# Designs tried in a protein design chat: VHH binders against Geranylgeranyl transferase type-1 subunit beta (CDC43). Part 4

Target 1, 376 residues: Geranylgeranyl transferase type-1 subunit beta (CDC43), of Saccharomyces cerevisiae (p18898)
Amino acid sequence: MCQATNGPSRVVTKKHRKFFERHLQLLPSSHQGHDVNRMAIIFYSISGLSIFDVNVSAKYGDHLGWMRKHYIKTVLDDTENTVISGFVGSLVMNIPHATTINLPNTLFALLSMIMLRDYEYFETILDKRSLARFVSKCQRPDRGSFVSCLDYKTNCGSSVDSDDLRFCYIAVAILYICGCRSKEDFDEYIDTEKLLGYIMSQQCYNGAFGAHNEPHSGYTSCALSTLALLSSLEKLSDKFKEDTITWLLHRQVSSHGCMKFESELNASYDQSDDGGFQGRENKFADTCYAFWCLNSLHLLTKDWKMLCQTELVTNYLLDRTQKTLTGGFSKNDEEDADLYHSCLGSAALALIEGKFNGELCIPQEIFNDFSKRCCF
Short names: E, the ipSAE of ESMFold2; O, the ipSAE of OpenDDE; V2, 0.75 times the mean of E and O plus 0.25 times the DockQ between their complexes.

## First folded at step 1 (VHH)

Design a20 (framework vhh_7mjh_2)
Fold by ESMFold2-Fast, scan of step 1:
Structure a20 (fold): chain B 376 residues (1-376), chain A 125 residues (1-125)
Amino acid sequence: as target 1 above (376 residues)
Amino acid sequence: EVQLVESGGGLVQPGGSLRLSCAASGFTFSKYWMSWVRQAPGKGLEWIGRIYSGGSTSYNPSLKSLVTISRDNSKNTLYLQMNSLRAEDTATYYCAKSGRYTEDLFGTHYGMDVWGQGTTVTVSS
């Protein structure tokens, strides 16, 4: 008879489901107000429930009506009367003469619709070309990077706005969702070569990606996911891939093996961080960096589960940041559970189990269904 | 370690009044804004209101005239005063603790971190 690989599940599944469900049930009220991004709340909550095997399309399809109302299609006051579209975070944040459409809200809405299986609306009502034109307008012509929204005066990406690797990821993910697969598909809307040049310029000398040659695991995950969606991971040199793998493995805080020497040199090392991942050198472990680091490793090498200490990060998540009374996951063992860390902690565990697609940040089964529908 | 315990629920006649309490422990109560939320049988959660660390309040407009939220930071206790109770006010009432400031990779947001076990209010003759 087969031997169980583990005893009773240490994951408090019922409590986690209840945690995510509470956030969705409060959306019709004024509780969240303008203090939080409601589109992000829907995304993280639906993603978390889907990871824990809830049939979200059957239970939470009512949220589609609210999301659909936040789809805005508008004509720019430019020489060509360009039609763009996208999603806003809140209708109350509508500023006269300003485009409130932005890349993060658009991505969260599209991924939520995919997880809720709103395929008829997605395939017939959403104007994917105008979504892609919005993304096109967000690209910086000089660097090839992306800003999150348009300047209301110029109807172009503002030269003052942040344009780092996070927005490159969101832009490419939206275009991928809109049907872009080949370089020719992406080239219809963006300067793909200039974008690739920008991403490569954000490589750090000793591995990883970041801003101003400062490696950061969140930016690394964004860069690698972007390259994966562009089918361009092979454009990275073998040396850079090896250096990045080594850097990511050294982000795991461990009393075992190669990280012990580094942790002994860190005056701020906390034993409560053992097994967790840090976002950058000489920082504490954080639940979300388990996801960003493991996703990055997964994209770089098939052997990632053998190279990192997956049992230790599982123990960190389940024993230190999982909240057994309330459900959810916290940033660290000192904080309470929050929606972002609950979603990404759950996603990290699902990624270890082979059940999560890190490139689009959705469950693997949902990605497989979506992928088949996008191929005729 | 962090714990919220609601009390004061029970059976009340229509038109009556009831005061609910929430005893907080395991954290610095005075540093957090607190909320009351309710769930009627077979229905979703309905936000009642919140109270900030300094005592200022924000209410669900539909409930503003019927409820008052207060707090006593010296006793680590949150209160909900309800007046003119109706059958539709029958629900399980929860207190909830705000999270600390949390920033995701793409921006910022605040979540509800800790909820109490709830206390049931039944409005019936």
Scores: ipSAE 0.098, ipTM 0.491, lowest interface PAE 3.8, mean pLDDT 82

Design a21 (framework vhh_8fcz_2)
Fold by ESMFold2-Fast, scan of step 1:
Structure a21 (fold): chain B 376 residues (1-376), chain A 126 residues (1-126)
Amino acid sequence: as target 1 above (376 residues)
Amino acid sequence: QVQLVESGGGLVQPGGSLRLSCAASGFTFSKYAMNWVRQPPGKGLEWVSGISSSGSYTTYADSVEGRFTIIRDNDKKMVYLQMTSLKTEDTAVYYCARTSYKYEDWLGTSYTFDYEGQGTQVTVSS
């Protein structure tokens, strides 16, 4: 095995680190003025820094104190006086006689604590059973899907609130972090069969998952990650898996090989999109869809790197959406870098290198440490 | 195109009341949570109040709790901020803001305001 000298890395690692660090440093000192974003900002920033090999537990442990303060444990005014817990996005979002605990902020906090290696808190302070009961209350009894939070008047999921595949993923990821592994573990808190029925009902005729029979790579990644965490990927038919792989491969915009013809038929084709992935048919490439599509392919087949053009998507990310001056990644070559696309673009590159766990959206090394702990 | 148009600002005396309105267009209003944020002269943005997509629950900054009420009318695609017992510290440009539920954000919703209006000036002075 001889290594060719490839020259300096095209990845501007030092600038990416500074980009993510700036977002943590600019967080408001008060709980007012855009602070509803704080849990998401912490998660994407810590994730990005971890991808670029920063020891975040040593450097950003101060954020653990803020996150721990947002852990709320309360008793519902229901027939059973159910004790629930979870994380709020902001302390100023607390409404008297209502819970502002929600699934996205709870997952962001838990994943951030895992990346910061706050295992003592997870083992001694975090009430995993009451947290799992909160997830339980978010499940719709009719469809098996999940809403993000509870209606303050009924203390259950409102029939009017959104309940798509994103919230199914978040709910299952939280339960997985709380220690659920087997069907029996999940069944203690949720109706796993109804959830599986809901997920399967979101399959599209031509492969992939989406709302109203419209395939979408973001929903596909959420559905496949959920099934992976439930150890239920094998419940997908071979035909659906093959159709989904084919659909995902056709999401790569390419000026090369057999995909060139398909890209030329795309009404939204732009040469600047070459190598990138689109989320839906006849749309532009976007940095985040590189992650959603590659994660989906990785979950469906071990041969995914042989089937897609990984060099072309790497070139798209590094040459078109990577911002070499400021650090970070943009949505496309026309926009400025933002935190969401910077995290997911970095994650896509880390997936290609075998250094990222797409199912929980954290670096593989951190996932391995988490998995070795006896309390997880 | 998403548009948010605020109105109802003006000069009011301390202890007075004022009602702000925000007209939304270009999106399915009933599917988005709405917020009011403000920018006092020479300072950064401050979050004031939020209301869920269904209108089932509301939330307020500690500085305005008990004095301000956020309301929405999904049929008219309007969100309102009823302000009472106004203080000089409430002087600011007030912005209507939509909470983004990005379907690409697989970890959930973005609580960043993805669209803001032009703002309406509120001045509380004698």
Scores: ipSAE 0.014, ipTM 0.206, lowest interface PAE 7.6, mean pLDDT 81

Design a22 (framework vhh_7n9e_1; at its last look DockQ between E and O 0.01; V2 from the best seeds 0.00; counts 0 for: pae O 15.2 > 2, placed apart)
Fold by ESMFold2, look of step 2:
Structure a22 (fold): chain B 376 residues (1-376), chain A 126 residues (1-126)
Amino acid sequence: as target 1 above (376 residues)
Amino acid sequence: DVQLVESGGGLVQAGGSLRLSCAASGFTFSSYAMYWGRQAPGKGREWVSGISGSGGSTAYASSVKGRFTISRDNAKNTLYLQMNNLKPEDTALYYCAKDYRTTYEILGSKTYFDYWGQGTQVTVSS
């Protein structure tokens, strides 16, 4: 990891390891045996540990084996008695309807199992076809986007629930993990043409992706990662790619960057944010947007490190948001570390070093091993 | 946006009953499992009860099973907790919660992460 000229020791690796370990150690007792977000907590914690070179499969594989029990297979009350499956957040609610399985818990659980190298589970217990059918049922037939779970009465996604680029990413990532690679593979379960149409409809006039023509780096990363998993990045025009790269580079905060106008006051510039990335125009830097912006640039051009100031974002992360006393990373210089920003700050550093797979949000070596072990 | 508003709390003598309500809006209520939790002064949060989106499946903490009944009215977007044979140990701030809390922070925006209502106070006199 790079060194700052005038700062303390750069990466406090032991503190980061302890930070992530504490979150795993407290799950059973501190939550009184119940927490619907357990899959997310596990994913962020073991991803962080893996980034810091802990062999999580060896250390936590047996201890976290209980995650397998959160996999639920059920039959829908529809005319075809469709069998679906997915992951729940809580075992206390053994519900025969599909209302408790959801796309986010399913993705977090699958990625965690990959990091634990639980390939036997993928090869024997996981019913990939019924899982893919759950994803299929979450697609909105009119928009092509996805919701997180099914409406009990219709056995499909409701029009009033949120559906956005995040759930498109989650849906496609799940199918990719289940083995879909070609358009034909994906089309067995989802309408790929409508999905692409939805993604393209979220393009903003001056580049990037967002809601209501307001570009946002998080949505941009979701859209680009989705297109990458669909082998469809080439469907973006060269002009849009160029505009998006420019927009993303301008998200990096600096005295000479995107926040200054020769004739205007820049109220959003904050010296403590220098080198960090904002998620949208006129916002302050945030650790997680370092990852989302860098991942987006990485997907758009091989020259991304030459185009952005990776030394400056590294300094922002290590000098401003790394918490050397507790471990972990905070959202910004004024807050305490939390699990989400600790994982994504670590991921941003690993991406710069070439050790992170941004499309699936897991360490690159883990992805390579999964790909070799589970042929696709 | 998601909104949960609890009501129905109050002061009751031991052995009495109360019925809590939680009015929900901003999401397809029938699609989500819903929960009641409680927090006594100086203690951590305790899960109390849960119910499936359809209302067909319920679950209870052992400390309240047989005394509390969770229900929902999907036509009114309302979650209920009927509390009978109340004990001083049931004194707490009661809140309802919607599933999927941490997954809504993937973009770092304020979404559904850790979302629950402000709570309604239940006080059971000995």
Scores: ipSAE 0.008, ipTM 0.278, lowest interface PAE 8.9, mean pLDDT 80
Fold by OpenDDE, look of step 2:
Structure a22 (fold): chain B 376 residues (1-376), chain A 126 residues (1-126)
Amino acid sequence: as target 1 above (376 residues)
Amino acid sequence: DVQLVESGGGLVQAGGSLRLSCAASGFTFSSYAMYWGRQAPGKGREWVSGISGSGGSTAYASSVKGRFTISRDNAKNTLYLQMNNLKPEDTALYYCAKDYRTTYEILGSKTYFDYWGQGTQVTVSS
């Protein structure tokens, strides 16, 4: 059993903390231009800090004010049943006719609030029903998938957004946070069966999930997480699960693992990526795919640590993509650290350590606290 | 530090029985689900059984269902696996594993572990 002997000495914890903190500080309270991504920045940064044992609720509670201001409640029709709420990315774009509530920002905000332990606001101010109704409006009635945003003035979903598994996950995660736990709970707001149908339609023949029968680790993680949140992983066939596990294991680049790729035969194989995970076949390893693949394995089997080479992926992250000078994690060894890969790289490590909830994508301790309080 | 120490393995004839034990320390034992896994020679590790923190819920792999019984004594911080009607295919190194989640969590359909022991060898002769 490869105990990820994360030798304490290889993780530059202090630098990672500084890295994430810097990103929080760069959020100009005054610069309207970064507002669109600010919610994501807050989420990734807070998540990263929390992963590295920073008491984020005590130290970074000031960000709650900004987030709270971006909570919008509106009435679609003159009926009380048409009240929706969610989070916007920017208040500047509150052009009377252009303000859109979107699923990603809503989830980022909610998760950030959870991480920052803003439970009072969460319980007393946020209207969970109206949040859930927003999610309802985002579901595509024809496919069961979700659009990413809703123009609450026109009550129209964005026609330009993809309706892929990412938004399914985000939607279900929001509902979960709002208190949905059973199928009956979810069915109050969405067509759960249609959603399940859509997710199942994204099964690839050889395992995993993806559009057009092209398996992708990110989509797989989203699908499985969604199913997990819906308590519906049992709907997957054993064969499909096995195939998916096999597929995921083959995504780990290793000279010693399941993919004995002779470096000479695969143009997409870099020996230096040993232990890393691919997002799809014949692609280079990427820090984010370490999380997506590990999360997927984690969701599918209790033996996930025994099946994959966790030590190697740890080495990959700490030795190859970790930035020891600046903190954070890069996509690969040639790039600077970025917040997204830093968060997911950190999450992958935390997942290996048993300190991360992959279903809701937050630190396990935070999830535990949240679960204790939200006895729905 | 979390420690899991397996014992009770040995050589047994087909049709025989063994009882494995796992002594747990370094955490609140009753707050976590526990699992048994095994690794046969030349094969990957596989899940065998799981039990909730309270012991109220149990699960088994199809291959061992009806033959194996998982139990726990929370007062003794010990996990057990009663193995009856053992078969040669049950020959493996058996591992005890700890769930990283607490029992008060809303658990998904899957359980996850963060620690495992060194294992105890079970050999079933034909």
Scores: ipSAE 0.000, ipTM 0.218, lowest interface PAE 15.2, mean pLDDT 84
Fold by ESMFold2-Fast, scan of step 1:
Structure a22 (fold): chain B 376 residues (1-376), chain A 126 residues (1-126)
Amino acid sequence: as target 1 above (376 residues)
Amino acid sequence: DVQLVESGGGLVQAGGSLRLSCAASGFTFSSYAMYWGRQAPGKGREWVSGISGSGGSTAYASSVKGRFTISRDNAKNTLYLQMNNLKPEDTALYYCAKDYRTTYEILGSKTYFDYWGQGTQVTVSS
């Protein structure tokens, strides 16, 4: 029976809850300081707690006050006096024409507010059009990719800033949260065709996405999530989708092959990696790549659970990288638990159970509630 | 700053051997898995071999397994690749790389590639 269980869960739920709660408790209460990572810490902690059925809106609503204070709305010194907004990691002293608004802090704040159910602020106070204009300014006009922030002197992205698939994902996720659904919606703010051209240019010869023709499961997940949010997964060729599925299935380390239907002994097998997913060919398995690979497979084929060895990746996460003493998940068996791997390892398990939305990296129940409330 | 300096490449005939070295600085060497990657002319980058921080686990691409041996000296902050029975197909620029550092960014890493330095060229003649 598929719903039957014959014993207690091997998941140390109470210790995982305490692990994530500890990270929120250790955050400084001061509104000033060098806490540039606080927005990310809040996001990963709240997401982890929500995965383990904590009512985060009831317990951690006080973090909304801190996040709301980091919402900045400003007028650019340009020809049209463009009004932009977004979230900063640190509150900087007022310097004329300076802004520290960036895409990652903006996405983390928006997703955290959604998980904390701050719908009143989100629907009535937050200026979604000015958020979308900020994203618009981050798009590179030459290749359609995105940079994380604007140079305050020029009000445009520097050509030397990173503009990889991570920032394409963040930009599109923010626009999606702001209400963009159709190509017409996205085209109001960005050059969608140039963005699609950039994403397609990052395809690798043997499937998957990456840079310099090196496939990478994290970049693959960013690209596929971006395409899903743009309703553009169908623009991928059937051959590329098939090659990418095959590549992703071969990322799972197994003694008897990389897929459920393989029986040949894997001569490259390492016992410490049994069942885990690697991010790149011939590298060690890692907790976060379980999430990035499974999310990618889920986006490409409805049959992904029949193709990969879900029981083996579950065993890898629970027996190798779950820390039963401290709570949390580590990167691998040799390291201590950290917040990033704890959140993504938990998300991978939730994705297998059908309880996680990989495209926005939030619990499925939260996504469903958001979708009902914020359909414009 | 992380710095990785590769050496030991050169021209060798098919069936020959070379030993590559990588001198590491700017991080706690024993705390990171280390890798050898390569890029052949006209081809993409590929990972060839890996070794855990402790040296207790090793991994190899099927194309080099049984011919290449990865090792490390944590006291000297040095990574090695012993290459035996070299083939023309092994011709490539060889890079050493450290495993990524976990961050609170998307992918938990600053960069897609952990490559550092200029690499060392290996050319295998027929």
Scores: ipSAE 0.541, ipTM 0.804, lowest interface PAE 2.2, mean pLDDT 84
ESMFold2 (binder alone), look of step 2: mean pLDDT 81; pTM 0.828

Design a23 (framework vhh_7ubx_2)
Fold by ESMFold2-Fast, scan of step 1:
Structure a23 (fold): chain B 376 residues (1-376), chain A 126 residues (1-126)
Amino acid sequence: as target 1 above (376 residues)
Amino acid sequence: QVQLVESGGGLVQPGGSLRLSCAASGFTFSSYAMTWVRQAPGKGPEWIATISSGGSTMRDDSTKGRFTISRDNAKNTLYLQMTSLKPEDTALYYCARGTKTEYLDFGSTRTYFDYRGPGTQVTVSS
């Protein structure tokens, strides 16, 4: 009520709603890359609208028809005639001996349907077992990690595809949405121990998770969310948790506290980045890393709001990257708003207020409703 | 119309020095972060250095002792001072507007530069 700032006005809610709404209304067929990106556009837009208190199920239920058409259930040309299902980004690619089902489109579609409260379809029409079998086929038998889609020759995960912590998160999130909760549930579809071994192998010596032993806050968030969904955060050593918390706190760029300026992890200070978070050491702050870092801290310690400079990151988001004319949030104070940063910047603010579930990347109220209706 | 035009490349012997320039036009140069990127034959693009609108610099660890990024806002010009050049520094060097930011978008890690020049060739050989 009595809020004032020296920068732009506090949250411009009506402008943010219009920003996300424009992305849903446009979705032109001529948009470059739109077939794969359209599922992501729907997810980020609906998530952003939900964060700003729009009743998306009432206003945007017409998008359910389009998403439902992208649900494919098919029989693999293998020895067991395995039935799989999932979501595709494009209906134009009709290759008889290949599947265009992939993990990212499947997760975006499932989360969007949950936010739109399409529970009847979710509970009666979606074949959760065939969805889980698709995820099962994406697991690499050598490492326990996951690839995005199946190789058309082997109907298994390909060794040439990316298999980093992002796909581990997506796979486990899909299985969780399908009803997996206990180790026994997950073990029905995946090698959970091998997956845990892979995740633990991606720990960096001085804390955090990353590819090629390079700490990265995005991969850290994916790993921690995966472990949380597997009820396995307690398998992390106390030393690793402490080191990871310390590393994440040093990702915040701060003009306050002498020791934070002298940190070897934050040696390069830019005033325009003040309060924001870096994805990794020696990089500029980015709106999305506010979400990835705060989600990671939230999963590691109950005291995360006391340990980080919550007011400074809020001021960074609202005064530096919030766009008061167009709505939305940009990557930094120099660039225009884009959908990805608008969604994750909004999610970071919602997480600070206790209104966002970072583990499934949806609003907390939506998660609570889902849990009451779709639990075992 | 945004334009970035690199110059100062050429053939240089190992151990030599070059100063690359990037002339910017069509935007308020002083308001934007600026970046140098290189691409060696047969390899992907490699980030070298970024200078913020406020003058703060970030440099790749493998080159930071030999390369220095700077800017002259009065001349709308970005510079890369290169010393102790090695054959492995042979590449096409690009000026770019914006920061190298890596964001994790479930299916990819992305880097963003909204405008890039045509590049200037640096060849380090005896």
Scores: ipSAE 0.041, ipTM 0.430, lowest interface PAE 4.5, mean pLDDT 82

Design a24 (framework vhh_7mjh_2)
Fold by ESMFold2-Fast, scan of step 1:
Structure a24 (fold): chain B 376 residues (1-376), chain A 127 residues (1-127)
Amino acid sequence: as target 1 above (376 residues)
Amino acid sequence: EVQLVESGGGLVQPGGSLRLSCAASGFTFSSYAMSWVRQAPGKGLEWIGRIYTSGSTSYNPSLKSLVTISRDNSKNTLYLQMNSLRAEDTATYYCARESKTVYDLLGETYTYYFDYWGQGTTVTVSS
């Protein structure tokens, strides 16, 4: 044994940076294939690089011109000739008399431009009112939920699209980025009371949020982040908050925790899952659910790091799903690294360090700078 | 040029069955999930179901017992089999190609964004 000046870092930072950089190098390629949503790729890549202390605005500012081209402002074929705007996934997508503007591409683009510090876009190009009108049109008038895009024949929220808690989160996050803070701000564009009614209707009897009364940590994170952005977390009952905290703590798969599984009694137990979080009961641990569960706990209680086993989830991420040869994080120990799990695994670690804003899925410093500079 | 052409519509009696076809051209049909959507007179669009590239299907729960979606990649053709037709099934039926997203907020998923539509075929359920 020789004396070491410092122990080796468990985080392979250089490999993670190269993993995310590789994805950005593919964006100018016309050969990136038929199934690629470039806005999601740039968002997860830029976010991952920013978490690992890369100056993304200096290095990748050349992508701003390309991203700005995906911002579309158009006039709907309706009685009022309503002007809307937002981001499209592809510049070559062509549907006669239809808009391809959608909520997910719009949020990913806006968050990426915030991380790239494109303040000129937010100050001079973004038409906040036309973007907010697009969000308004995506709200279902009866239930208050949101769909991702407009139906080309009715110019209203698409009746063939899903309207779950994911789209409620995306819609509110976009309006928040546009400057909405108070209930009065949101009420200018959406029916906030109906939205709150919809979110509350998605509460499960014994805690958490989900579709069809089935608790799910991803939907729980979307609902809690939405309520946080609406300054409405205090509208949740104390009982529901306590039940939800308990449910989330039981999502951690641990030999030391309350949700210990044993292979002889439960076929779903796997030692490779120890310390990780599951999305719902009787499922395996997944890297992304570490983020969704820890974000949810963070929003519900300031003591969340004392209540869950943060060292065990850190060990799960670094020893089981971190890929030391290629960089990145996989879903579980059996799969290869992918961009989504690499970003959210990195985000979970950053959240534990107090360096990540889970409500908008961006680094905390970037959130603070944007809130101070672009919105009053 | 991407084209979707529906056929097989017409008049059918209540309780009857009908099979609609959608001929696809101008793209690699086997690489896309496909949907059927309908619009009753004076009503909005109603999603019927989708078929993934794997051949797996997902249906609107209110319609699952009445319809079956299938595809023939060798013929670039999508099918909708409808059984036990009712007057309320009277509608224009559309074939639609679904765009894909690499990542959703909660993971990789296909979306219900329809980047290309057919012109529709009308089904009238009446005596």
Scores: ipSAE 0.048, ipTM 0.421, lowest interface PAE 4.4, mean pLDDT 82

